VHH binders against Galectin-12 (LGALS12). Designs and how they scored, part 37

Target 1, 336 residues: Galectin-12 (LGALS12), of Homo sapiens (Human) (q96dt0)
Amino acid sequence: MSQPSGGRAPGTRIYSWSCPTVMSPGEKLDPIPDSFILQPPVFHPVVPYVTTIFGGLHAGKMVMLQGVVPLDAHRFQVDFQCGCSLCPRPDIAFHFNPRFHTTKPHVICNTLHGGRWQREARWPHLALRRGSSFLILFLFGNEEVKVSVNGQHFLHFRYRLPLSHVDTLGIFGDILVEAVGFLNINPFVEGSREYPAGHPFLLMSPRLEVPCSHALPQGLSPGQVIIVRGLVLQEPKHFTVSLRDQAAHAPVTLRASFADRTLAWISRWGQKKLISAPFLFYPQRFFEVLLLFQEGGLKLALNGQGLGATSMNQQALEQLRELRISGSVQLYCVHS
Below, E stands for the ipSAE of ESMFold2; O stands for the ipSAE of OpenDDE; V2 stands for 0.75 times the mean of E and O plus 0.25 times the DockQ between their complexes.

## First folded at step 20 (VHH; framework vhh_6fv0_2)

Design z3 (from y2 with N108D; at its last look DockQ between E and O 0.47; V2 from the best seeds 0.00; counts 0 for: pae E 2.03 > 2)
Fold by ESMFold2, look of step 20:
Structure z3 (fold): chain B 336 residues (1-336), chain A 123 residues (1-123)
Amino acid sequence: as target 1 above (336 residues)
Amino acid sequence: QVQLQESGGGLVQPGGSLRLSCAASGFTFDDYTMYWVRQAPEKGLEWVSDIYSSGSDTYYKDSVKGRFTVSRDNAKNTLYLQMNSLKPEDAAQYYCARDSYEYYPGKDWFDVRGQGTQVTVSS
């Protein structure tokens, strides 16, 4: 019955996984340049969870973690790793370790380099408790990662290892994960210290049916961003993102056509204005459309790449009342 | 090599006091959160208290809060546990532990290295 004293061996659970595959099992896709590949969200992963970060980590990337703290949680950790070696453990550039064993939840952060933990950093007053739902965003800047919890800034951690060496995400411990998202910041927002719009991925069928309609009761104002994240269907024909006014006219429609692989702005009278850019939509691939509203028009980004703008006067923008998305896509996020 | 040496245990009556010490060597003591954990006969390890690397923050299991005080002297690489108003339920082998940042099976988050020190409370 008694146990000898001594050090604990490394947990056997870290030996039960393999390095993650960068693509979905069995999926067949046309080649696409690495600079435009977006990583699809993962829903309800089993913890411990280890996966590759497509293209590695760099300034301007975000990771979103949506989940619930278990009622009996002691702690969980999110590790941003340099590789996925099992033995020896990989370097961990950023170890993020929320703790719930006390009535004062807090986070310990650290770095693992060459098998040695460095000086820990503590961040008190974590606004999560056992049983809480959460949305955590990790925003990777040039010199530091910033972390928000439920829309509010919580901590920052200056890099001790090069960010460019990080290519692996690990999630361990007492956490129920609903979704993991891999995002880019809005390429058109200058100088903001607020977190970019990182929004939950929602997979409830009734709320994300296509065609999807989303009301804009006050229209759109400069600085607002529309975000559409989805997956192109297996045999796509076309899809559209339309903005409609009170009279049900659609002065702005973005159309992707798969037969001729064109992307275009469509006027209310059906006139096409082609967008001269790579066609970034492929069957069964994840995509992101950003529309930034500004004085005098709107700007478009696809898969984190700014593609251009179209002019509209401010009065026309303020008269928009509905966002409508239709066609050969499945949606994971629609936000305005 | 990491070493932790506990001392200060003994036999006391209910309501008595003891002060435990833990001498640490072989690692940078003031980089780590440190723990006191305890083990009663044929039981698993039980978290008692922890103290942040600077000594600025302390945490306690509810059943010992107000009776036990954890402290550290980073210049001497020493961790302390002042135990007052001892109860028979507090009798156990007490260990100091270094924080473990690695995932371990069975939710054992503590890096225990020493032989511990016995606290016995007569009743």
Scores: ipSAE 0.522, ipTM 0.827, lowest interface PAE 2.0, mean pLDDT 82
Fold by OpenDDE, look of step 20:
Structure z3 (fold): chain B 336 residues (1-336), chain A 123 residues (1-123)
Amino acid sequence: as target 1 above (336 residues)
Amino acid sequence: QVQLQESGGGLVQPGGSLRLSCAASGFTFDDYTMYWVRQAPEKGLEWVSDIYSSGSDTYYKDSVKGRFTVSRDNAKNTLYLQMNSLKPEDAAQYYCARDSYEYYPGKDWFDVRGQGTQVTVSS
C-alpha cells in the first residue's frame, strides 16, 4: 500500500519587496519637488514595524492599514508616535489598540505623554474578527482622527497632543499586515472631511495585470474620480491611461514617455499637449494618478498635486466605456 | 510607586463564595482598565476578567461568566471580584493587574501586578 507522496505545496515566495533603495548610481534623477513626493506603500512588513511618516502628520493625511487578524490574536496596536526613540519612549499621540481576548472585540484608544498613559477611551463592537481580513483607514483632521473599519466609520479620537509632532507609525502585536498606505486628500475637493472609500491595495492581483481594462458601463459623470496607483518597472518604455468610447476610440489618453521624460495628453487624432509638471515616472518609483471628471473636461493630479485640466466635451465623457491602463507599470490600485 | 495589593482569598467549599479586593496606589486608578488574572498550580497565567476605567464595560472568561462579577470603586481606588458558585477548577492564585496599553512579543497585557491572593476550593 504505497503511501501517496505528499506534494509539497509550492512555497509562496514572499517577494520581500525590499524598498528599492538601490537607485542605480548613474542616472541623475531630476530632483522631485517635495510636494510631489509620495511616501511609498509598504507591502507585507514584518511586525513589529516602525516607519517614518514623510512630512509628518497634518490634517487631510490618511493612513491605510490592510491586513489579517490572526486566529490566535489577543491584541495589536497602531501607534502614531512623536519619534522612534526606544529610550526614552516617544510620546504617542494616538494609540489604537484592538483587543480580541473577549467574545466581543473592542478598541482601546489612548495617548502616551511624558511616559504616562492618559485616560483610556473604549469603543465596543469592533467589526474585526480573528482569521478575517480588514481595511482600516485613519483620517487625520484638524482636531481629531477618524477611523473607519472595512469602509464603515468606527470611531473618532480628539487629539491630546499636537498632530504636527507626529512623524512615526508603529505597528505592534498580533497582526498580519498586507499593506500600509500613506494617502493624501483628494486635491480636487477643498475641505472634504469625508472618508474616502478605502480601496484595498491589490498587489500582484490578476485583476490589475497590465494591460488593465476597467469597464465604464455608464460612462463618466462629473465629480467622478479615477484613481490609478502603481509602480514604474525597472526598464520602462511607456505608460498610458486611456479612456475609450464604445467604438474603442480613445478621445483622451494620458501618456508618460520615459525616453524623453514627458507627460502629455493625447487626443483621439494623436495631437499631443505637453503637461508642465515634474516628471515623476522614474524606474521603481511609486505614483498616483487621479483624474477628476468635470463638466468640460478632466482634471489631473499626480502624487496629490493638481496639474491642470484637459478639455473634453460632455457627450464624449458620457460615451466612455473603458478605462485602459498600459505600459511598463505594476498596478496596486485602480478605482473608477 | 505604583502598587496593587490583593486580599480576600481563602478556603471555600465548592459552591461557596468569595469576594476579592485589590487596593491600588501610586497612579490615577480611574484612567486604567484593570484585570483579574489567575494562576493555578502547574498552569500558566490566565485572564479572568477586565473592567474598563469607568466601570461601565466588563468582560469575563467564558468559564466564569454568570458566576464572577468584576467591579470597581474609583473613589476608593479599589477593584473587586465577587466570585460565586466556586468550583475546584477556580482554585488559583488571583492577581490584580493594570493594563499596559502595550503588547509586544514576550510582554503581558499588564505592566503592574500585585502579589496575589490564594483561593482554595476544597470539600
Scores: ipSAE 0.830, ipTM 0.936, lowest interface PAE 0.6, mean pLDDT 90
ESMFold2 (binder alone), look of step 20: mean pLDDT 80; pTM 0.797

Design z4 (from y2 with D57E; at its last look DockQ between E and O 0.62; V2 from the best seeds 0.00; counts 0 for: pae E 2.3 > 2)
Fold by ESMFold2, look of step 20:
Structure z4 (fold): chain B 336 residues (1-336), chain A 123 residues (1-123)
Amino acid sequence: as target 1 above (336 residues)
Amino acid sequence: QVQLQESGGGLVQPGGSLRLSCAASGFTFDDYTMYWVRQAPEKGLEWVSDIYSSGSETYYKDSVKGRFTVSRDNAKNTLYLQMNSLKPEDAAQYYCARDSYEYYPGKNWFDVRGQGTQVTVSS
């Protein structure tokens, strides 16, 4: 394994690797592109839980929280903070606080700035109760965060502090956390206030096997997303993501070939259409594939960067029943 | 300096009534959800009722529903608890509290600042 030169030190994008030829002394290495710096999911963290958000928050980021409300829960909170100090307290750009002490669960949101809480905001009709499992998605937009609960939009909160100052996630209170995910959302949803819809899944099972089959029981419709998160193996050959109908035909397959570093759409009949974009899969690096379903087809992003699109009529999308993932990857998360 | 001053407690017979008051100062009262909590001997603080910052929503512990009414006068920075049909199990030290909005180890989620007011139900 070759040592990085003593030259420029890339910030959070520092990496090292070895190659078959010896590098010249003093040769500078290119930094890892931001699109490849991913934060792995966290499973079953102990609450209170505080962690850095790699690269900080920005518009286009999503945080996924999967867990269970305890039977005796009073409340829990998820804080998006500017720093992690407990004394003095950090600014909290977005305080999200579900309350269960009554038969009418609700959420209180607020901001802590300079040690002072601002005006509280209340959202009634939280569709969770004590004992419920949940999937909560925080979708950070340009002017506001949108929050969905179990696939349904629940609230929005306009920023009172700059989102770019947020670098820390805190989880406290009466919550059993099963998983926390740090995801890039669909880069093609400009100005939208609608959350991506997806079928809930649980991450409590053993590591996902590859080939992996993930059910799409209601098919796909415009506005829905599929998120696949994994790790490219050490000696990768190829990687595919296939969408199949109930007759087990695969009208759309995304194929990455590592030998020639090509990315392509493969039709049901085997026709190949190359995607003219940088090949952003790398051995032993995490990746996140986002497929956004829109009227007239679907769009692809890798690590938040748009890479291409393919056409498919709406009826064909609604007939899809299965997502299959195979090839030289290890999977950690599949969200639909 | 945040201050909460409870008053209106006393000795009452079963079935009687009391009206508790809580005077607030040192913070923007009408930005906060406010709570009534109580503490019986050798017990921790127990939630009784809360009222949203505008006064538009109220919540009650099941055992006091229909008997207790929480209200607030934001112009006077005052929180009230009307307690009717009092029972011996309602006897406790009553505190008002503002929402703390966050958790710290060893800190209550209720921001209690006053000495409380004693409610005793006997005879």
Scores: ipSAE 0.503, ipTM 0.816, lowest interface PAE 2.3, mean pLDDT 78
Fold by OpenDDE, look of step 20:
Structure z4 (fold): chain B 336 residues (1-336), chain A 123 residues (1-123)
Amino acid sequence: as target 1 above (336 residues)
Amino acid sequence: QVQLQESGGGLVQPGGSLRLSCAASGFTFDDYTMYWVRQAPEKGLEWVSDIYSSGSETYYKDSVKGRFTVSRDNAKNTLYLQMNSLKPEDAAQYYCARDSYEYYPGKNWFDVRGQGTQVTVSS
């Protein structure tokens, strides 16, 4: 009676994405203007997790939390704090506290000021469940934070402390965090207070393997935004975002050249138009590319900053059928 | 100083009723979710019920649903637990507790707990 050899489950290599602070000592990285600084997403942080929010919180800032509620979870908390001091305890401008000890999950929100909690606010009908994945989006407005859960509006909380004092994110309790993202408001839409569709981060997803192809079966309509978020690899050669028509022609391509540190629009005929912007595509840097489709062309934004537009024939835009991303990048979000 | 003081425990027969009270002092009582928790002999601390700061929402452990009723009088800074149809398995030290709004590994969901009141259910 031969005992079946228990196949050792392949050890999930926790790729500790150590924040590659290892700038290779030799490359004088050109200073990137502060306006182009993207706070990198964090993948699979260990809880408790505390991090500085680059530039603090401002209206239009978004924080995305992707994760799983453990099966045995009692509660977790997401704190937007005024500092990271352990003693004295920092003020918490916004405390977001899902609770699962009851039959119906709910959220408590509060503010900690001067070591005292204020009046709690309770939100029933939390659409989170133990054992389930979730996407939470915090959208910071001028007067209140809005929270969406799995793409649905859930609550709003009016600030009791100045938003400008918040510079720290804390995550505590019974939560498995898959990703934390720091997102900027869409630079193409003035005054948009609407929840952007939270797009999950798909790190190491086979769907985002480069070269990555995304079908555009209906073409592109004015007002549509393409989102490309990625990490530049250690030895980058080139990076391209191409829009292709039915004939697989690329009437427009965004190309980053690492050798000469140039960004350019490439036409169907290979004509290059240089984009006057800081080069952001350095090894091991995260980036965000936004393309807004408009009548007569495409607008570009990098890391939340608008960089102008390229002209494109409307007929050519309507004939687009493919988004193709290629080169020395690892993608974690693509939306069209 | 923040204080919680339980009362109203005692000996009751199965099927009997008790009303527990908890007097709160040293904090803004109406700002906090309050809990009833209990500890039976040789068992860990278990959640029984919570009540929202306004008293408008209440939650119960499944085993006590329909039998226990949590309420509060914010003007009197007092928390109550009406316990009806008591069972032998309800016998425990009962505590009122204040929500901590924090959860760290190894910490309870509350930051302050009273001394407790003993509930004994015996024939």
Scores: ipSAE 0.818, ipTM 0.930, lowest interface PAE 0.6, mean pLDDT 90
ESMFold2 (binder alone), look of step 20: mean pLDDT 82; pTM 0.819

Design z5 (from y2 with Y104F; at its last look DockQ between E and O 0.73; V2 from the best seeds 0.69)
Fold by ESMFold2, look of step 20:
Structure z5 (fold): chain B 336 residues (1-336), chain A 123 residues (1-123)
Amino acid sequence: as target 1 above (336 residues)
Amino acid sequence: QVQLQESGGGLVQPGGSLRLSCAASGFTFDDYTMYWVRQAPEKGLEWVSDIYSSGSDTYYKDSVKGRFTVSRDNAKNTLYLQMNSLKPEDAAQYYCARDSYEYFPGKNWFDVRGQGTQVTVSS
């Protein structure tokens, strides 16, 4: 099953079922490649919390954990598991276990294989304390997972079990979870040397009410990113991500239109340039828009997949003063 | 099977000393953080001290810091607790435990296997 979107022609499929039920002539659904599908965040889950990781883990995936360490915490754990069985217990490829029972917080990491815990690894100097809020990022590379705490690299752990077998996330112990995020790395970073931008998710924040305006007091410089994460509303019409100058003109706007399922760059004077990509937006589906600013223009990634670019001279970039998001979305994150 | 056997308890006067031992078998002792925990009658288990698998890092409950010293001999699979300047509030059944690593609601994170050894502090 394929459907037209943008300048892409649909493919023809032959179904193995001879079913008289048919999709209406005007309704065709486009298959979404796995690399475009993002698992939605979970807000305020009750601990213990266990969930499937959509598509399992592979290099380039990131898991984000936002929460608070209770004032009386002893320890909590985050387990990256190969299944969710209770008996026998699943293998745990990566057990991440912060401990707070002393004045010297630290982390113990380990692997559970065939019902046996392996050699523990200890990481001292954890910058979390009882009562602290935190943002923890798990970045999965080819040979190891790297973990940052509040934006600072903290530890790495080499895989002892194949990462491709991990399909389940478990969170247990003395932790109050505000959000769990499932993200892909910035596709425009040619190496895996940097943590992706994993800024907090905010639910129902007044600062994120649509239309959302975000000041850019010094404009934008090469290397800076804008990240917009949100949920498409139930009956969407369109949404835009606009960059506006001090005169409130919008030299560049990214527009998603649901009536014709198109994504386009819109110039200040209304010139459209279609973006040739699957239309990944769908009612009640989570999305991430990433804009990377470079000399001579900006690049777009959707859901971790690089799609296209548009040219814009450096003087125009430096004159931008406002990021504005409007239309049929609810926002969870705006970073600039 | 995993076995932990505590010994070295007894009756001492306030200010006295005891040295507890814990013999371990049935697992790779030097892969695990080890604990001393204690339990007074009709009370829950209380963390006293722990020591990292290599022996390089030790941690103590504030009320015993400076008085108790945890150590391990990985060649002999043995954990020790040197208790000095004992006080009446230190009286308890003492257990060694290996790190459980697992969480399940209502379970302790100490893997206690032995019968413990009684420490009594009285004149």
Scores: ipSAE 0.557, ipTM 0.847, lowest interface PAE 1.9, mean pLDDT 83
Fold by OpenDDE, look of step 20:
Structure z5 (fold): chain B 336 residues (1-336), chain A 123 residues (1-123)
Amino acid sequence: as target 1 above (336 residues)
Amino acid sequence: QVQLQESGGGLVQPGGSLRLSCAASGFTFDDYTMYWVRQAPEKGLEWVSDIYSSGSDTYYKDSVKGRFTVSRDNAKNTLYLQMNSLKPEDAAQYYCARDSYEYFPGKNWFDVRGQGTQVTVSS
């Protein structure tokens, strides 16, 4: 009676996406203006995880946390800290602490100041469960942080310390982190402090394999925003975001050319209109492309900065049926 | 200095009742979640109950639900545990503890614990 050879499950190569700090020494990367600096997302960080928030926290900043609550989780915490010192302990402007030791999960929030915790605040009815995935979004306002859980508003916490002092994110406890994202406010919407729909990061998802196509069955309407987030590959050739009509014509294409470091709008007829902006699409750099559909055209934002608009008639927008992304990029978020 | 002092333990028959008290000092008591935890002989420390700063929100271990009631008097900096219908399995050293609000590997959910009070349940 031959014992069946237990097939060793292929070891999930935890691709530690170490932040490739190794820019090859030779390519003089043109300095990118600070306003175009995107803090890269972090995938599968080891907990405890502590990182600097680029530029600190300010109103409109968002932090996205995607992960899984372990089956045996008691609690975890997300701390927005004033520094990373171990001794003395940094002030914690916002302590977010889900607890699972009770039959009903809940959150405690607090502030640590001068080594003393302040009065705790409690939110019952946390929609997190052990063994389940989650998406948490922290939206920092002028006076308070708002937190959404799985796309639903959950709590708001009024600041007890100046937001401007916060420069560090800490994640501790019983949590499996899939991704941490640092998101900017939508530059197209003045004053909107509403929760954007949290779009999960789908690193290496078959759905985001390039070339990537998204159907637009109803076309595009004014006010709709297309979000494309990706990583430029090591040996990039080109990158394109194309909107296509029912006849598979591309009335508008955004094209990044790596050879000449140009960004351009390409018309249906192949006419190029250069976009006057810093070239951001360097090898191994993360990027965000936002396209806002408006009456009369498309507005572009790169890494949170508006870069103007291209004209497109309303009829052409309504006839759009496909978003197509192609080229030397790895996508981790696409929303249309 | 932060201090917690438990009292009210003793010997009781099965089905009997005890009321534990914990006197807190050296910190703002009404700012903190407080815990009751217990340790039976040859067992690890186990959570029994917690009460939040407001005193309105309480949680219990399933085995003690309906029998135990946690309460607090913030004006007196005192935590209480009313234990009714005591069972032999409730026999343990009972501790009052303060929430740490921090995660440290290998540490408990609390940063300060009292000396404890012994509860014995015997016929």
Scores: ipSAE 0.811, ipTM 0.927, lowest interface PAE 0.6, mean pLDDT 90
ESMFold2 (binder alone), look of step 20: mean pLDDT 80; pTM 0.802

Design z6 (from y2 with Y52S Y101S Y103S W109S; at its last look DockQ between E and O 0.53; V2 from the best seeds 0.00; counts 0 for: pae E 5.4 > 2)
Fold by OpenDDE, look of step 20:
Structure z6 (fold): chain B 336 residues (1-336), chain A 123 residues (1-123)
Amino acid sequence: as target 1 above (336 residues)
Amino acid sequence: QVQLQESGGGLVQPGGSLRLSCAASGFTFDDYTMYWVRQAPEKGLEWVSDISSSGSDTYYKDSVKGRFTVSRDNAKNTLYLQMNSLKPEDAAQYYCARDSSESYPGKNSFDVRGQGTQVTVSS
C-alpha cells in the first residue's frame, strides 16, 4: 500500500521588495520638489515595523494599512509616534489598538505623553475578525484623526498632542501587514472632510499585469477619478495611460517618455502637448497618477499635485470604453 | 505604587452569589479599562469580564454572560464583579487586572494584577 507522496505546496516566494539600493552614483536625478515627493508604500513589512513618515503628519495626510488578522491574534497596535527613541519611549500622539481577546473585537485608543498613558478611549464593534483581511485608513484632520475599517467609518480621535510632532509610524503585535501606504489628500476635492474609499494595493496581482486594461462600460462621467499607482521599472522606455473609445481609438493618452524625461498629452492624431511639471518617473520610483474627469476635459495630478487639464469634449468622454496602461511600470493600484 | 487588591471571595453553594471588589491605588483608575480574570486549578489564566474607563462598555465571557455583572465606581477607585448563579466551573482564583497599551505586551498578560481572591463553589 504505497503512501501517496505529499506534494510540497509551492513555496510562496516572499518577494522581499528590498528597497532597491543605490541608484548608480552617476545619474544626476533632477531634484524633485518636496511637494512631489511620494513616500513609497511598503509591502509585507516584518512586524514590529517602525518607519519615518516623510514630512511628518499634517491635515489631509492618510495612512493606509492593509493586512490580515492572525487566527490566534490577541491584539495589535498602530502607533503614530513623536520619534523613534527606545529610551525614553517616544510620545505616541495616536495609539490605535485592536483587541481580540474579548467576546467582541474592539479598539482602545490612547495617547502616551511623557511616559504616561492618558485616558483610554474604547470603541466597540470593530469589524475585524481573526483570519480575515482588512483595510484600515487613517485620515488626519486638523483636530482629529478619523479611522475607517474596510471602507466604513469606525472612529474618530481628537488629538491630545500636536499632530505636527508626529513623524513616525509603528506597527506592533499580532498582525500580518500586506501593505502600508502613505497617501495625500485628493487635490481635486476642495474642502472635503471625508476620507476617500481606500483602494487596496494589489502588488503582483494578475489583474494589474502590464499592459493592463480596465473596461469602462458606461464611459466616464464628470467627477470620476482614475487612480493609477505604480513603480517605474529599472530600465524604463515609456509609460502610457490611454483612454480608448469603442472603436479602440485613443482620444487622449498621458505619456511619460523616459529617454527625454518628458510628460505629455497625446491626442488621437498624435499631437503632443507637453506638461510643464517635474519629471517624476525615474527608475525604481513610485508614482501616483490621478485623472479627474470634468466637463470639458481631464485634470491631472501627479504625486498629489495638480498639473492642470487637457480639453476633451463631453461626447468623447462618454464614448470611452477602456482604460489602458502600458509600458515599463509595475502597477499596485488601479481604480476607475 | 500601582496596586490592585481583590476581596469578596469565599465558599458558596451552586446557584449562590458573590460580589467581588477590587480596590485600585497608585494610578488614575478612571483612565483605564479594568479587567476581571480567573485561574482555575491546572488551567491557564482566562478573561472573564472587562469594563471601559467610563464604565459605558462592558464585555463578558460567554460562559458568564447573564450571570455576572461588572461595574465600577471611579470615585472610589473600585471595580466590582457581581456573580450570580455560580457554577462549579466558576471556581477559581479571581484577579482584578489592568492591561495598559504597552508596546510589548505578552499574550494574555496584564501589566498590573492583584493577589486575587479565591472563589469556591461546592455543594
Scores: ipSAE 0.821, ipTM 0.933, lowest interface PAE 0.5, mean pLDDT 90
Fold by ESMFold2, look of step 20:
Structure z6 (fold): chain B 336 residues (1-336), chain A 123 residues (1-123)
Amino acid sequence: as target 1 above (336 residues)
Amino acid sequence: QVQLQESGGGLVQPGGSLRLSCAASGFTFDDYTMYWVRQAPEKGLEWVSDISSSGSDTYYKDSVKGRFTVSRDNAKNTLYLQMNSLKPEDAAQYYCARDSSESYPGKNSFDVRGQGTQVTVSS
């Protein structure tokens, strides 16, 4: 038998090429659409504080800042940024910079573009003082941001950079932050973009117990809004938002059932009317239920999206005396 | 780069006058509020005066009001401080400043400033 004599070819080339990536903790295969993901409020963040604005900024967003100016404060700033890079610095579409190290506290507003500060805008007579608490609302419109302080309009600033590029909030300097809120303007009120200046945060109130009862001493009238914000528990079964009259009858109940993932209106007599919309309640996710009361009934929004309505006459609304919330949720805001 | 250069300091008798100047370069001077600050030995920086970008609004620490006048010449990129009726308490190193637009960790107010000019008031 004759054997072929062979050799191995020398060497095998090894190719390696990679681009750096950053793994996100807790990444999921089926991402939730941005329009349905609420950004939870942040309580007592440590300054300097930098965070992503979920879904970026657009007209109809509002950022709320609650805190205290320290007695020895010199200055602080709130930056609405295009990214969070440190070098090069991100563009800053809106720089809001209260200054207290003069005899007349004032605000400097500006834009940082390509590493260059633009023309300063100075706004005098800020009712923001050392040692005082404050509530600042940044209301983002189509062409400008409006800023109110303690319920009073203070300034506006026309955008010099596209609002759609802003995705980051930064807070720096001499400020004690109690809460940062990420809010949406009421989707049902055309032409109105104001929220009440005194909107409560749960940290300044006793923790809400579930089942929760909230009094409605004079009932409800057209134009009123009920806001319920909470966290769905890990193993939810159901929860309800019920409006009850003096006789403890519940002429309207909103029920979320997790076993079959249905959202429904329940009448006084138990008649179920399904809401034919996506079920937007998820275990361990924040939610916002907004009930707008109008002539002819109630409108529902969930996470800023209008989802349905039910009929109810005005006399029935005026007879309501109690809001009850029960079930597999933890609450951090109930407002009427 | 941003550059600020102060001048015009010196030794003066109580009740005398000095005019400080600050030459600015490396940025668009007329877009910014400008500040005068001072530092006496073993003291921190102290705000003295400021002036709006157009020069239309001026502000003063109470102890210098009526004696000091801040002004600017945007065509010459120059900030001025006219100091009259000088007192021993006014002796300090004087700086012009473009107040920082940034409040980052470890960053103090008035961190964009020149080397300063010394004002000494001696009897």
Scores: ipSAE 0.162, ipTM 0.617, lowest interface PAE 5.4, mean pLDDT 78
ESMFold2 (binder alone), look of step 20: mean pLDDT 79; pTM 0.794

